# Designs tried in a protein design chat: VH-VL binders against q9umr5. Part 359

Target 1, 268 residues: q9umr5
Amino acid sequence: SYKPVIVVHGLFDSSYSFRHLLEYINETHPGTVVTVLDLFDGRESLRPLWEQVQGFREAVVPIMAKAPQGVHLICYSQGGLVCRALLSVMDDHNVDSFISLSSPQMGQYGDTDYLKWLFPTSMRSNLYRICYSPWGQEFSICNYWHDPHHDDLYLNASSFLALINGERDHPNATVWRKNFLRVGHLVLIGGPDDGVITPWQSSFFGFYDANETVLEMEEQLVYLRDSFGLKTLLARGAIVRCPMAGISHTAWHSNRTLYETCIEPWLS
Below, E stands for the ipSAE of ESMFold2; O stands for the ipSAE of OpenDDE; V2 stands for 0.75 times the mean of E and O plus 0.25 times the DockQ between their complexes.

## First folded at step 17 (VH-VL)

Design ye107 (framework fv_nofazinlimab)
Fold by ESMFold2-Fast, scan of step 17:
Structure ye107 (fold): chain C 268 residues (1-268), chain A 123 residues (1-123), chain B 112 residues (1-112)
Amino acid sequence: as target 1 above (268 residues)
Amino acid sequence: QVQLVQSGAEVKKPGSSVKVSCKASGGTFSDYAISWVRQAPGQGLEYLGEIIPIFGTANYNEKFKGRVTITADKSTSTAYMELSSLRSEDTAVYYCARTKYDILEGFSDFDYWGQGTMVTVSS
Amino acid sequence: DVVMTQSPLSLPVTLGQPASISCRSSQSLVWSHGDTFLNWFQQRPGQSPRRLIYKVSNRDSGVPDRFSGSGSGTDFTLKISRVEAEDVGVYYCMQGTHEPYTFGQGTKLEIK
């Protein structure tokens, strides 16, 4: 039968956001056990990402233990970063496909509606003053704020993203890399019409340089140094890139064509 | 002026559904989350759930999951709360209220409320 | 869920005298950065709730300065320095630190 699917939501989301995704999975892979984790819903999604990782870890352990053939992860937006950390901190995960659905894997730097909503008196150029403080690092969105004009502050202050990306040294880095490399497939999904993830290529491990020119994954220092295993995974044939135009940020989990093209093939 | 205006009173039969509306000013609708809270006659306040209208994302109190659905219509600046499988204990005044999620200034919980909508579930 | 416990539940008070309402939470309401999302609401007969206090001690615009909030962690107090006739109603504490948001049982303030 099909491997169980675990779904991890994004910022201010809940399991309700995935009702169409569940319908698509049921139609194409009937009998699949799909668990949408109802942890850190709504306001709780603003809690520090390491706190969220701990809670999601406790929830996924029994699911993985009951599925000796493996499980699939579908992780949306901010949830993709939670899943990145889960794959690194879990010595015993049995994840086959990790499907990252428009997640800011190299970070976020954009004037989006979420930014305006959460920081109504701030411009993106000034957020580094807030996010790279100890106070700011107590909020999830600041854990992956990556200001390309203050990369030195990002590297020194980021308590989450810089560490899981191997952009700054950590005593557990070697173990985290070994654990992450156990994943069967890393399926990256995103697109230019998302409107929230900035730059949208962050979903594919691309990001801005100091001049706000996007450098793709293969030009990133983390890839070139193979800091957490991207180069190894690509050489192994384990990275799938699935960009799609015409999809806004809140539509990735409810577009049938996207599901059939980018998600369905990886749900064994 | 901040204003949240709710739909009128409803009388429903057990097993049916009710859908209550909450119309907000443009700025209130787009800049704030809209929460739903109920109060049974002579009783206290109970939270049902919340929507961020500009994104259409909603989250719910676990107690009401499967029965409550909160939606938003951007064109009319109106949020809706639908409660299904009604029981007599669902008889209550249902309120909408707004919340501002400002990280720097702090969250402003339920700073303005609608006038309330009485929902009566007969027997 | 976080349980919010108020005392007293019934508060008869003489006009012009002070009144005090306690609120206790079953868990700490402190966010990791130090802010505490504890709010106080007033509901006058036949009216919607109105927020008086947010983040423990911050008074909303238009709320008379005879209302004050204090407390930390799990223990909070709303004080009215000099009760007026218009203060009759039910007062609720509410926490926004943990989901789902929860309210105290309410304290009914009446004139003796």
Scores: ipSAE 0.711, ipTM 0.854, lowest interface PAE 1.5, mean pLDDT 92

Design ye108 (framework fv_nofazinlimab)
Fold by ESMFold2-Fast, scan of step 17:
Structure ye108 (fold): chain C 268 residues (1-268), chain A 123 residues (1-123), chain B 112 residues (1-112)
Amino acid sequence: as target 1 above (268 residues)
Amino acid sequence: QVQLVQSGAEVKKPGSSVKVSCKASGGTFSDYAISWVRQAPGQGLEYLGEIIPIFGTANYNEKFKGRVTITADKSTSTAYMELSSLRSEDTAVYYCARTKYDILEGFSDFDYWGQGTMVTVSS
Amino acid sequence: DVVMTQSPLSLPVTLGQPASISCRSSQSLVWSHGHTFLNWFQQRPGQSPRRLIYKVSNRDSGVPDRFSGSGSGTDFTLKISRVEAEDVGVYYCMQGTHEPYTFGQGTKLEIK
C-alpha cells in the first residue's frame, strides 16, 4: 500500500530527532515502512558530504530495490543536500517525493550561534579563508558554505555544492541532471523564523547576490540555465513550495501543523 | 576555572528510572557538548550518549537506545541523563564529560569530567 | 562498534623506569584525510578519569612532559619516560572517530 519512506537527518543529528515525525506518519498513513538512516550520526555528520552520499547510497539501494512502486525521501537540513546529490548520482533511483525540510539548497552564509560554536574565532565575513581551503573542504559545513562576496573562491574551491548545483562544470553533469529529473515531486519546505539557515530562502533555491539582496529561484543562473533540471521540473508541475512562518530550525520535524500542511499530502 | 558538578548518589529499585544531573560552571555551557559515560564497580568505561545543547540534538549508543534520554537546560547550565527500566546490571558510577567541537583546531574530546554519581540498583 | 584493545592489562613498574601501553583499534581512526581522534585517560583510585593526551600526541595543560602519545591508523602507544608514585592508576585509550565512542579495557599500572 503506502510507499516506504526514507529519512536522512542533519548536522549532529540521529534517528531520535524524528520520533514525532514517525508518530505523525503512523497516524495518517498506518503501515508505512519508515527507515530513518542512522549513518553519519552525531560527530560523523561533519564528514565530507561526498563520503556521506556514498554511504547513504549503499544504504538506500536495497530499500529501493524492495519497493518497485517507488519510495519517498524526507531529508532534513544538511540531509537535504545529501539527498540532492544522491538523486543525481543514482542512475536507477525510484524516488517519488523528495521532501526537503529546511535545507540550504543554495548554500549557507550566516553568523548564527551554530557558526560561532564550530568556528569560535571566525565571523561569516572571514570564514571563506578556512572553508575554501583543502582542509576546510574535509568538513561537511564548509562543503555548502556560499560566501556571496567571494563567489570566485566558492566556484573554484567548493568540492560539493557548486558541482551538484551545476555552478561549476563536471564531467558527470549531464548524467546527474538526467538522474535528478527522474524524481516525481520536489517538495521544498522552509521559513523566515528558522534562525539557522541563512538566507532562509536558500531552502527554496533563493540566495544572496553580492549586495546581500535575496534573488529567488527563478532569477538564479542555476535555474535559468536549467543546470540540473529545476526549470524542467517547475514546467512539469513537479516543484511544490511550502513556506511556513513561526518554526525554528530544530522544530521542522516535530510540528504537527507543518506535517499536515507540507509533508502529509506527498506521502502516497 | 572549569567545573562539572553532578547530583548525589541514588539507590533505585529494579524497573524504576533514575535522572542524574550535571551542572557546568567556569565556561559557557552552550560552547560544549556533554557526554555520559558509566563505570560498573571494578569495570571499564562505557559510553551512553551525548547532547549538544546549542543544536538541541542528542545521539545515543545503540545499546541504550529506548532506555536513555539526555536533555539540557541552558537557563541553568545543566545536562541530565535519564535511564529507565533499571536492572542490577545498571549499578555503576555515571560520569558527565565535556567536548569542544572546533573545526579549525580540531575536536577536544572529554577534556573535563564531573565527579561521578553512584547509582545502585537493588531490591 | 570499534573494538579498542589494550596491552598489557597489568603493568607492574619500578619507580623511575619507563612504561609503555599499546592500544589497537579494529578499524582506522583517521578522520577523512585529517585528524585522528585517539585519546588517553588516567584514572587514579577513587577519582574520575583525567585526560592526558588528545588527538594521538597532544598533551593537556598541566600534564607532565614525561607522558607522550604516538601512533597512526590503528596502532597507538602511550609512554611514560620515568614512572612516579602518583602515576598509579588505570589508563584507558578512547576513540572518538566513529560512533559510538569506545574505550580500551584499561591497563592497571602498579609500582613494584
Scores: ipSAE 0.712, ipTM 0.856, lowest interface PAE 1.4, mean pLDDT 92

Design ye109 (framework fv_nofazinlimab)
Fold by ESMFold2-Fast, scan of step 17:
Structure ye109 (fold): chain C 268 residues (1-268), chain A 123 residues (1-123), chain B 112 residues (1-112)
Amino acid sequence: as target 1 above (268 residues)
Amino acid sequence: QVQLVQSGAEVKKPGSSVKVSCKASGGTFSDYAISWVRQAPGQGLEYLGEIIPIFGTANYNEKFKGRVTITADKSTSTAYMELSSLRSEDTAVYYCARTKYDILEGFSDFDYWGQGTMVTVSS
Amino acid sequence: DVVMTQSPLSLPVTLGQPASISCRSSQSLVWSHGNTYLNWFQQRPGQSPRRLIYKVSNRDSGVPDRFSGSGSGTDFTLKISRVEAEDVGVYYCMQGTHEPYTFGQGTKLEIK
C-alpha cells in the first residue's frame, strides 16, 4: 500500500548508515519496500557526479517501472545532488516526494575538517584553483564547490552544479526543467548545527553573495528566473521547508524526532 | 613513529562475538581511514571494511554485512572491529591498516598495518 | 567483485637472480582522473604485511631500489632485480580502484 522508497547516500557512505531510518519507516509505514542503493559506496562516492547519476539512473529505472503508483526518494548530503540530476534527466520518472536531507543544493564553501581531510594543503579561499580545473571536475566534491568570490570561474568550470541549477546554459535545460517539475513534493531538510554543509542554508537553496552574506532561495537568480522550476513548485505549494536545530551532519538519518517531523508526513 | 597497536589474542565460542581494537598514534586516526583485513591460517588476505573517523562513516564488504561493525572513538584514537555470530571459519589474524585520501597526491592504500590480532573460534 | 589473479603462486629463485610476479585484474583499475590503484605487499613469515609499491610503480620509503612495479589497465608486474635472502615471504597484489578492495591469492617466494 505504501509507495516504495529509494535512498541515495552521501560522500564516503553506504547503505549501513541508513539502518535507523529503515527502522523508523518500518515502524510508521509497515510493508514499505525500501531500497538503499549500494552504488558508489565509500571512495567511489568521489567519482564525478554525472557518472554517479548514470549509474543510479540505471538502478532506479526498474524500481520505478514496477511501482506505477509512484516512488519516494530520500537523498542524503551529496546524494541530494544526484537526485536533483536524476529528476531532470529522466523523462519518465514517477517520483512523488523528493526528500533532500541536508544536501548542498546551491553548493559548498566551507573550511571544514572534511575539506582539510581531502585537501590537506588547501583552504576554502584557494580550492577554486584545483576544483575549477578539468582535473578537479573529475571529483564529486569539486562538482558542487561554489566559491562566491570566483563566481565567474564557477559558472564556466562547474560541469555539474551550475548546469543542473540552470546557472549556465545547456541544450537540455528546457527538458530538464519539464522533467523536474513532474515531482510531487520537494521536501528540504537542514539546519544551523549541521557543521559540514556551509552555508547550511544551501540545503534550502540559499547561498553566499560576494560578501558572504546569505541570500535565501527567493533572492537567488535561479529562483527569480525559474531556471529549473523552483518558483513554479513554490507557487504550486509543492516545496516543504523543514529546518531543525541541534542536528549534526552525520545524525540526519538517525534522529527519530527529525524523521517524525520532516520525513514521515511525506511517505504515502 | 607511526603506530597502529592492536588488542591481544582472543579465543571465542561459536555463536559469540569478538571486538578487536586498533589504537592509532602520530595523527593517523584523524588524518586517515582505518580498514580491517583478515587472514585465515595459511590463507590469503580478505578485506572486511573501512571507517573514516572524521566522516563517521563505515563501509563493509558485502560478504560480512550484518555481522561486522566497525566503529571509532575519537577521544581515545581507537578504531574497533566487532564480528558477531562467530563460526570456526572466522578463525584468522585480524589486521587494521590505514589509508590516506589525499586528492592532490592520490589515494595511499594500506601504507601502515597493525601487528595483527589472532582470533580463534573453537568449541 | 574484482578478481585479482597472481602468477606464479610458488616462485623458487636462486639468490642474486631476478624474480618476477604477474597480477591480472578482471576489470580495468584506472580511476577516472588517470590514477591506477594497484599496490604490492610483502609478508615475511610471522609478520604483518608491508607495502612495497603503491599506484603501480611508486616505491614506499625504505623499500630497496631492487623492487619495481609496472603495468597498466589490467596487467601488472612486480620485479625484484636481484633476490636476497630477506625477500623470502608471500607477495600480494591489491586493487583499491573498486569496492570491495581485493587481493591476489599470493605468491610464495622461496630460495632454491
Scores: ipSAE 0.738, ipTM 0.863, lowest interface PAE 1.3, mean pLDDT 92

Design ye11 (framework fv_nofazinlimab)
Fold by ESMFold2-Fast, scan of step 17:
Structure ye11 (fold): chain C 268 residues (1-268), chain A 123 residues (1-123), chain B 112 residues (1-112)
Amino acid sequence: as target 1 above (268 residues)
Amino acid sequence: QVQLVQSGAEVKKPGSSVKVSCKASGGTFSDYTISWVRQAPGQGLEYLGEIIPIFGTANYNEKFKGRVTITADKSTSTAYMELSSLRSEDTAVYYCARTKYDILEGFSDFDYWGQGTMVTVSS
Amino acid sequence: DVVMTQSPLSLPVTLGQPASISCRSSQSLVWSHGNTFLNWFQQRPGQSPRRLIYKVSNRDSGVPDRFSGSGSGTDFTLKISRVEAEDVGVYYCMQGTHEPYTFGQGTKLEIK
């Protein structure tokens, strides 16, 4: 009787990472059909995000078609950006709860272990030179690199994030906004001890200004202009904010208290 | 410089499980991905999966999904590959190998290998 | 899965003469703007594989300059300009562009 759940993983991840999440869902909502999509696993998670969106779209269409009552999305880390785009490009999605699990919704700007692992000779201050090139935009991590000191380059070169956030114009923007607004609930989860997502408030649509001071969602131009529907969703009561301290980036999908507090209530 | 040292040979019965270890030295264990590759006697190389020790995330070849589990212990700089429900066809030398994901320089696939662990499934 | 096909599978060669091994992939191995993840490995009898070449043509440290790699897209070649006795072994190409990573079936280099 529960709506099916579709899970979209993150960078260098696979379905195996969600074994605890599946256990929690089975305990609290027995009989729920949970599909963890095994697409763009491992190295392929570095492919351009628009390519990933196309592949995930093809995979979710038949699942949504079989569930006339609707489905829920749980989208982890980079996967949350894939799901943002899915909700915009699909003119027939029936998503009830979109649960964004520590995803960099306004982008990433940090010297984290992920950055050092992928760019061992680069600092966050220098990465704009690589990411805002056509070559860099061939990698998913650069599709959401958001250097607050080079906003002009971000707006002009970002092939993905600037477009889905409505920060740069796109012919489909009006349709994308209409499609996104069909979501029942936007559940935002994240926290200060994540250690990877920088600033962590990016998971809640907050981000750095030019002085690296975090401005929250309501102070962002994308919210104020209602570019893709955040202001409308908030006014409708459809946005849920669920911050939790003490959780590292790779533990969001395996913390029982987090699940019970932030995820379980939205899995009708 | 970098050295990967694997556990010793194993003889197993069909239906059992085997767990092979790969201890890394001469570098920062968490900077690299550890992959597992097998080679049946007189045959070629076959990829099983990999783990990123710094994050504890693992990715598997679909052919072995459900039977293979790859884990890492950062405190001992050791990666493990466990293969369950063993069949005679699983008789092979199992290797661990190191991979580095450098976007600017390109992915450095399997630059250092362990000595191999012979797993024999019989009887 | 990407199929990697090597030829020849058996390569008898005279000492001091050149040798060439071909590797073909069922799909393009180009990731982006010059990134093609095609590697060559040497496995001497009783030993672990050793990487010789990465990203089509880059020679690993300590690998003699008589070894060279070339190719693009789906067609790749490993050349040994002057075969020496220590070159005996099995050579494998491997692609890292698509998951799962796949290897060619191997080419056995023997001195005739």
Scores: ipSAE 0.695, ipTM 0.848, lowest interface PAE 1.5, mean pLDDT 92

Design ye110 (framework fv_nofazinlimab; at its last look DockQ between E and O 0.83; V2 from the best seeds 0.81)
Fold by ESMFold2-Fast, scan of step 17:
Structure ye110 (fold): chain C 268 residues (1-268), chain A 123 residues (1-123), chain B 112 residues (1-112)
Amino acid sequence: as target 1 above (268 residues)
Amino acid sequence: QVQLVQSGAEVKKPGSSVKVSCKASGGTFSDYAISWVRQAPGQGLEYLGEIIPIFGTANYNEKFKGRVTITADKSTSTAYMELSSLRSEDTAVYYCARTKYDILEGFSDFDYWGQGTMVTVSS
Amino acid sequence: DVVMTQSPLSLPVTLGQPASISCRSSQSLVWSHGNTWLNWFQQRPGQSPRRLIYKVSNRDSGVPDRFSGSGSGTDFTLKISRVEAEDVGVYYCMQGTHEPYTFGQGTKLEIK
């Protein structure tokens, strides 16, 4: 019998975005119980990420309790950040594989169609004025806005990402690290043709320095200080990196080759 | 000018499906979300779901989950709402309406509506 | 689902007199401080709904200033300071804070 799979969607999404993923899982792992959580769908995906974490937490507890052998998480885009926080705040999670589908794990800094659609009159260089305000932090997209030219403002104003990454101090940091380290595998997926996640290496814990040069995970203070367990997980052999070219942001959950290469092997 | 133009009236048998179109003009299709709302004769308004054509994402009211499908065709700037397993209770005028998600200025809900499409389910 | 309750459901008004419609939500409609997604629509006989008010109190272009919206949290009001013959129709409040979006049951404004 295969472990149950819990799917957490992204910005403006709903369970309907994952119908192809469900087909793939059913073909390769027949009998798998897959639950795509219909919480914070559509417009509600713009709610503050800590609010989303609370709601998703309440939904996953009974699923995990019924699966003593463990569960797998597949978390898409913004949903990957929700799952990061879930794994940290839950003392009793039994997640085996956490599969992060093109999620901005170190944050977002890009002029894309998504940004222009939500902020038609703003450029990425000016968005910090909105996002790093109390008003801006009431919207999920601002919770992971990471302007490399205003890192001091990001560290002070980010109510979510800077805290879960251990870039800003929090009283619960030690417990969050302990909880996150319970995960069996951290499977990171992303690619250069995503077109939304900027830099795309954010999906692999890489990010821009002040000159917009990408520094990979092993060069990040988060990794070097082992703030929430990345260095420990890598040493255990628990981090899997699966980059793939040719996949746009809205196609990660509906590409068969991506599924067979990066997801299928981790759904025991 | 800016307009949302819907397909013509339909008469359907119980158990069949109906697909209503909403053609957008004046930049509406790419810049806005398109929602579907229905109104039974002499009754109030009921929300079915919404699509954001530029992202290809759709969200549905739980009451219609499994029966409603909203799609978009960029080449024709047209959004579609398909409702399956039709019942007499689905007899209604179906409207499309647009919404702008501007975080700085605020969300502009249902600022412009199509003319409506009457769907009659009878046997 | 958020329940939107309007009162009265039937509103007979004499021409030139003021009219007031109440709308209550079962949950707070505040998204964040300063952002409340409450809208008002007018539907004239045989026509599509037309938005009059968005974000509680903002009037749409072309909507006469005799229409005004107010309220906060869960209690909202649409006022017509001086009813004219063209105002006949059904008025709906609608919330966009929580999905699914929901409408009030409608208030039919009729001339006495």
Scores: ipSAE 0.775, ipTM 0.878, lowest interface PAE 1.1, mean pLDDT 92
Fold by OpenDDE, look of step 18:
Structure ye110 (fold): chain C 268 residues (1-268), chain A 123 residues (1-123), chain B 112 residues (1-112)
Amino acid sequence: as target 1 above (268 residues)
Amino acid sequence: QVQLVQSGAEVKKPGSSVKVSCKASGGTFSDYAISWVRQAPGQGLEYLGEIIPIFGTANYNEKFKGRVTITADKSTSTAYMELSSLRSEDTAVYYCARTKYDILEGFSDFDYWGQGTMVTVSS
Amino acid sequence: DVVMTQSPLSLPVTLGQPASISCRSSQSLVWSHGNTWLNWFQQRPGQSPRRLIYKVSNRDSGVPDRFSGSGSGTDFTLKISRVEAEDVGVYYCMQGTHEPYTFGQGTKLEIK
C-alpha cells in the first residue's frame, strides 16, 4: 500500500485549493490516504508561524502514529516553511518525502501584488520597520520576511526563519538539525514564472545578497555552515530540485505535468 | 460610491443548483475579498465563504464544503456563489459583502453589502 | 466554531432612551498582535445589513455618534445613547478572529 500523504496549505488558503492534487494522487496512486489539513485557513494563516507549527503538529502526530511505514508531506507556499519547522521540532517524525511546493524556504523580499494587497500603504523597502518589530512578528508574512539590506535586523528580530535556519544561535539548533535530518528526501519545487515567491530561487534555498544578486543554495551561509542540515542532505543525495517554468504561484498544486514530473515520483 | 450589485431572485427545485453573481464597482476589485452570507426568512446571518480574487483562493464554512463554490472574474469585477444539491433549508436571501485586508490598519470586515438575492427552493 | 451569544434577543425601547446590547464569544477574539475582530451590524426592515462598528469600537463613516461599541476579550457591548425611530431593526455582532466567521443571533430593537 502507498504511504499516507499529508498536505499543508499556504497563505489565505485552504484544502479546497488541493482538489486537483487529490484527484491526481487518487488516479495514479489509488488507495492513498490523503489528508489535507484544514487548519489556519483563510485569514488565520496570518497567525504567527510558531502557533501554526504547534497546531499542525497536533494534527500530524496521530496520522504519523497510524503510519509506521512513514508518511509524505506536500507543503505549499507558506506551508513549506511550516512543514520545515515541523520537521525540525519533531524528534520522532517519520516523513519519507518532504515536498516543498513553491515555498519561500529562504524567505521573501519583494514588491509583489500579494504584499501590496496586505500592505497597501507600504513598500518593500520600508517593510523592515514593520516586520522586524515585535508587533510585526505576530504576523506569519513577517516571520519569513528576509530583507537583504537589513541583515542585522533580520538576524536579531526574525522570530521564525532566522531560527529554523540556524542563522541566529539558539539552544535548540543542534536538536532541530538532527530532527530535520530524519527526512528521507527533500523535494524542492518552484520556478521562474511563479510571480509571488521573490526571488523564485528562494524555493530552492537561493536568495539575495546585499546587492540583491541571487546566490544559489550552495553559496548560502546556512549551507556552508550546515546550520540545519542542507549540506548533509545534499551529500547523501536526499535533496531533489525540480524547477519548472510556465507555472504561476496559484497553479503549482493543480498542474498535471508538474505533478507527474515533480510530485508523483516521490509518493511511492 | 462603492456598490455591490447582485443578480435577481431565483426559484429552484430540490437537488438543482443556483449561481448568484455579485458585481463590484466604485473600487478596485482585486484589492478586496468577497464574502457570501445568507439569511433564512426570519432568521439570523450565516457565513458561507470567501473569495480572494488576487490570490485566487476561496475559503468555505465547513458546513457548506462540497456544496458551495465561490469564484471570481477579475475582468468583470464579479464574484459568484454556486450552491448545489439544493434543499428547502437553503431558501434564504444570499448576500455578498466586501472585506479589506490591511495588516497595518486592520481588517475591514463586510463594510459594504449587496442588496441580496432571494433563492427559493421548493418542489 | 466560535459561538456568539447576544442578549437580549428582543429589545423594546422608548424613544429618546438609551439601549444596550451585549455580545459574548465562546472564546477570546483577541489576536496575539492585540487586534480584535468584532463588528456590529444593523439591519433595518427589508434592507441589507449595514456595518456600524468595526474592531470593537470604531464607527463607520456616517454612523451617528450616539452609537458606540466597547468591550474586550469575550465580552462586547453596543450602546445607543438615545434611540431614534430610524434605529428600529435587528442588530448583529460578528467575530472575524476565527474561521469561520460567526454572527450573534441578532437583537430586535423595537419602539415601545
Scores: ipSAE 0.874, ipTM 0.930, lowest interface PAE 0.7, mean pLDDT 96
Fold by ESMFold2, look of step 18:
Structure ye110 (fold): chain C 268 residues (1-268), chain A 123 residues (1-123), chain B 112 residues (1-112)
Amino acid sequence: as target 1 above (268 residues)
Amino acid sequence: QVQLVQSGAEVKKPGSSVKVSCKASGGTFSDYAISWVRQAPGQGLEYLGEIIPIFGTANYNEKFKGRVTITADKSTSTAYMELSSLRSEDTAVYYCARTKYDILEGFSDFDYWGQGTMVTVSS
Amino acid sequence: DVVMTQSPLSLPVTLGQPASISCRSSQSLVWSHGNTWLNWFQQRPGQSPRRLIYKVSNRDSGVPDRFSGSGSGTDFTLKISRVEAEDVGVYYCMQGTHEPYTFGQGTKLEIK
């Protein structure tokens, strides 16, 4: 009787990462059909995000078609950006709960271990030179790189994030907003001890201003202009914010208290 | 100078498990992916999977579905590969190899290899 | 899985003469902007594999300039301009563009 759940993984991830989440769902919602999409695993998670969106779209269509009552989406890390793009480009989606699990929804600007690993000789202040180039935009991490000190370059060069946020004019903006607003609930999950998403408030549509002071969602231009529907969703009571301290980036899908508090209530 | 040193040869019975170690030196262990590749006697090379030690994230070749587990211990700079439910066709030399992910320079696959670990499965 | 097909599988060569090994993939190995994660490895008798060539045509450190790689898309070639006794072994191509990574069957180079 429970709606099917579709799980979309993050950077350098695979379906095995969600084994504990699957166990929790089975215990609290027995009989729920859960599909962890096995696409763009490992190295292929670095492919351009629009390629990933296209592939994930093809995978979710038959699942949604078989569930006319709706589905739930649990999307982890980079996967939350893929899912948000899906909600915008699909005029036929039937997503009730979109559960965004520590996703860099307003972008990433962080000197973290995965940055050092992928850019071992560069600092975050210099990555705009790589990421805001045609070379860099062919890699997923650069598709959501958001340097608050080079906003003009971001707005011009971003092939993905600036578009799905409605920060750059494009012919599909009105249609994408309409499609996104078909979602039942947007459940935002993240916390200050994540250690990877920078600023961690990006998971809640917060982000740095030019002084690296975090502005919360309601202070962002994309919210104030309602560029893709955040203000409308909040006014409708459709945005749920579920912050939790003490959870590192790789532990969001394996913490039972987090599941019970932030995920379980939305798997109707 | 990067070195990958593997554990010694193993003889195992069908249905059991084997765990091979790969100790890395001469670099920052968290900067590399460690991959596992095997070679049956007189045959070619076959990829098993890799681990990204900085996140503890492993990715596996589907062929070994549910039988292979790859882990890493950052404190000892050591990666491990465990293969369960062993069959005679799993008799092979098992190698670890390094990959360096670097967006600017491009991916550098299997630039260093361990010496290999012979695993023999016989009844 | 991407199938990597090598030709020939056995290559007897006279010392000092050239050798050429072909590698074909079942699908394109291009990632982006011409990046192609095609590698060549040499395995001398009784030894671990050693990488010779990465990204189609780049020689690794310490690899003699008599080795060269070329190709694009699905068709790749390793050439040895003048075979020496130390070149005896099995040569493998390998692709890293698509998961899982896959190797060719190997080409056994022997001195006749």
Scores: ipSAE 0.735, ipTM 0.856, lowest interface PAE 1.3, mean pLDDT 91
ESMFold2 (binder alone), look of step 18: mean pLDDT 90; pTM 0.931

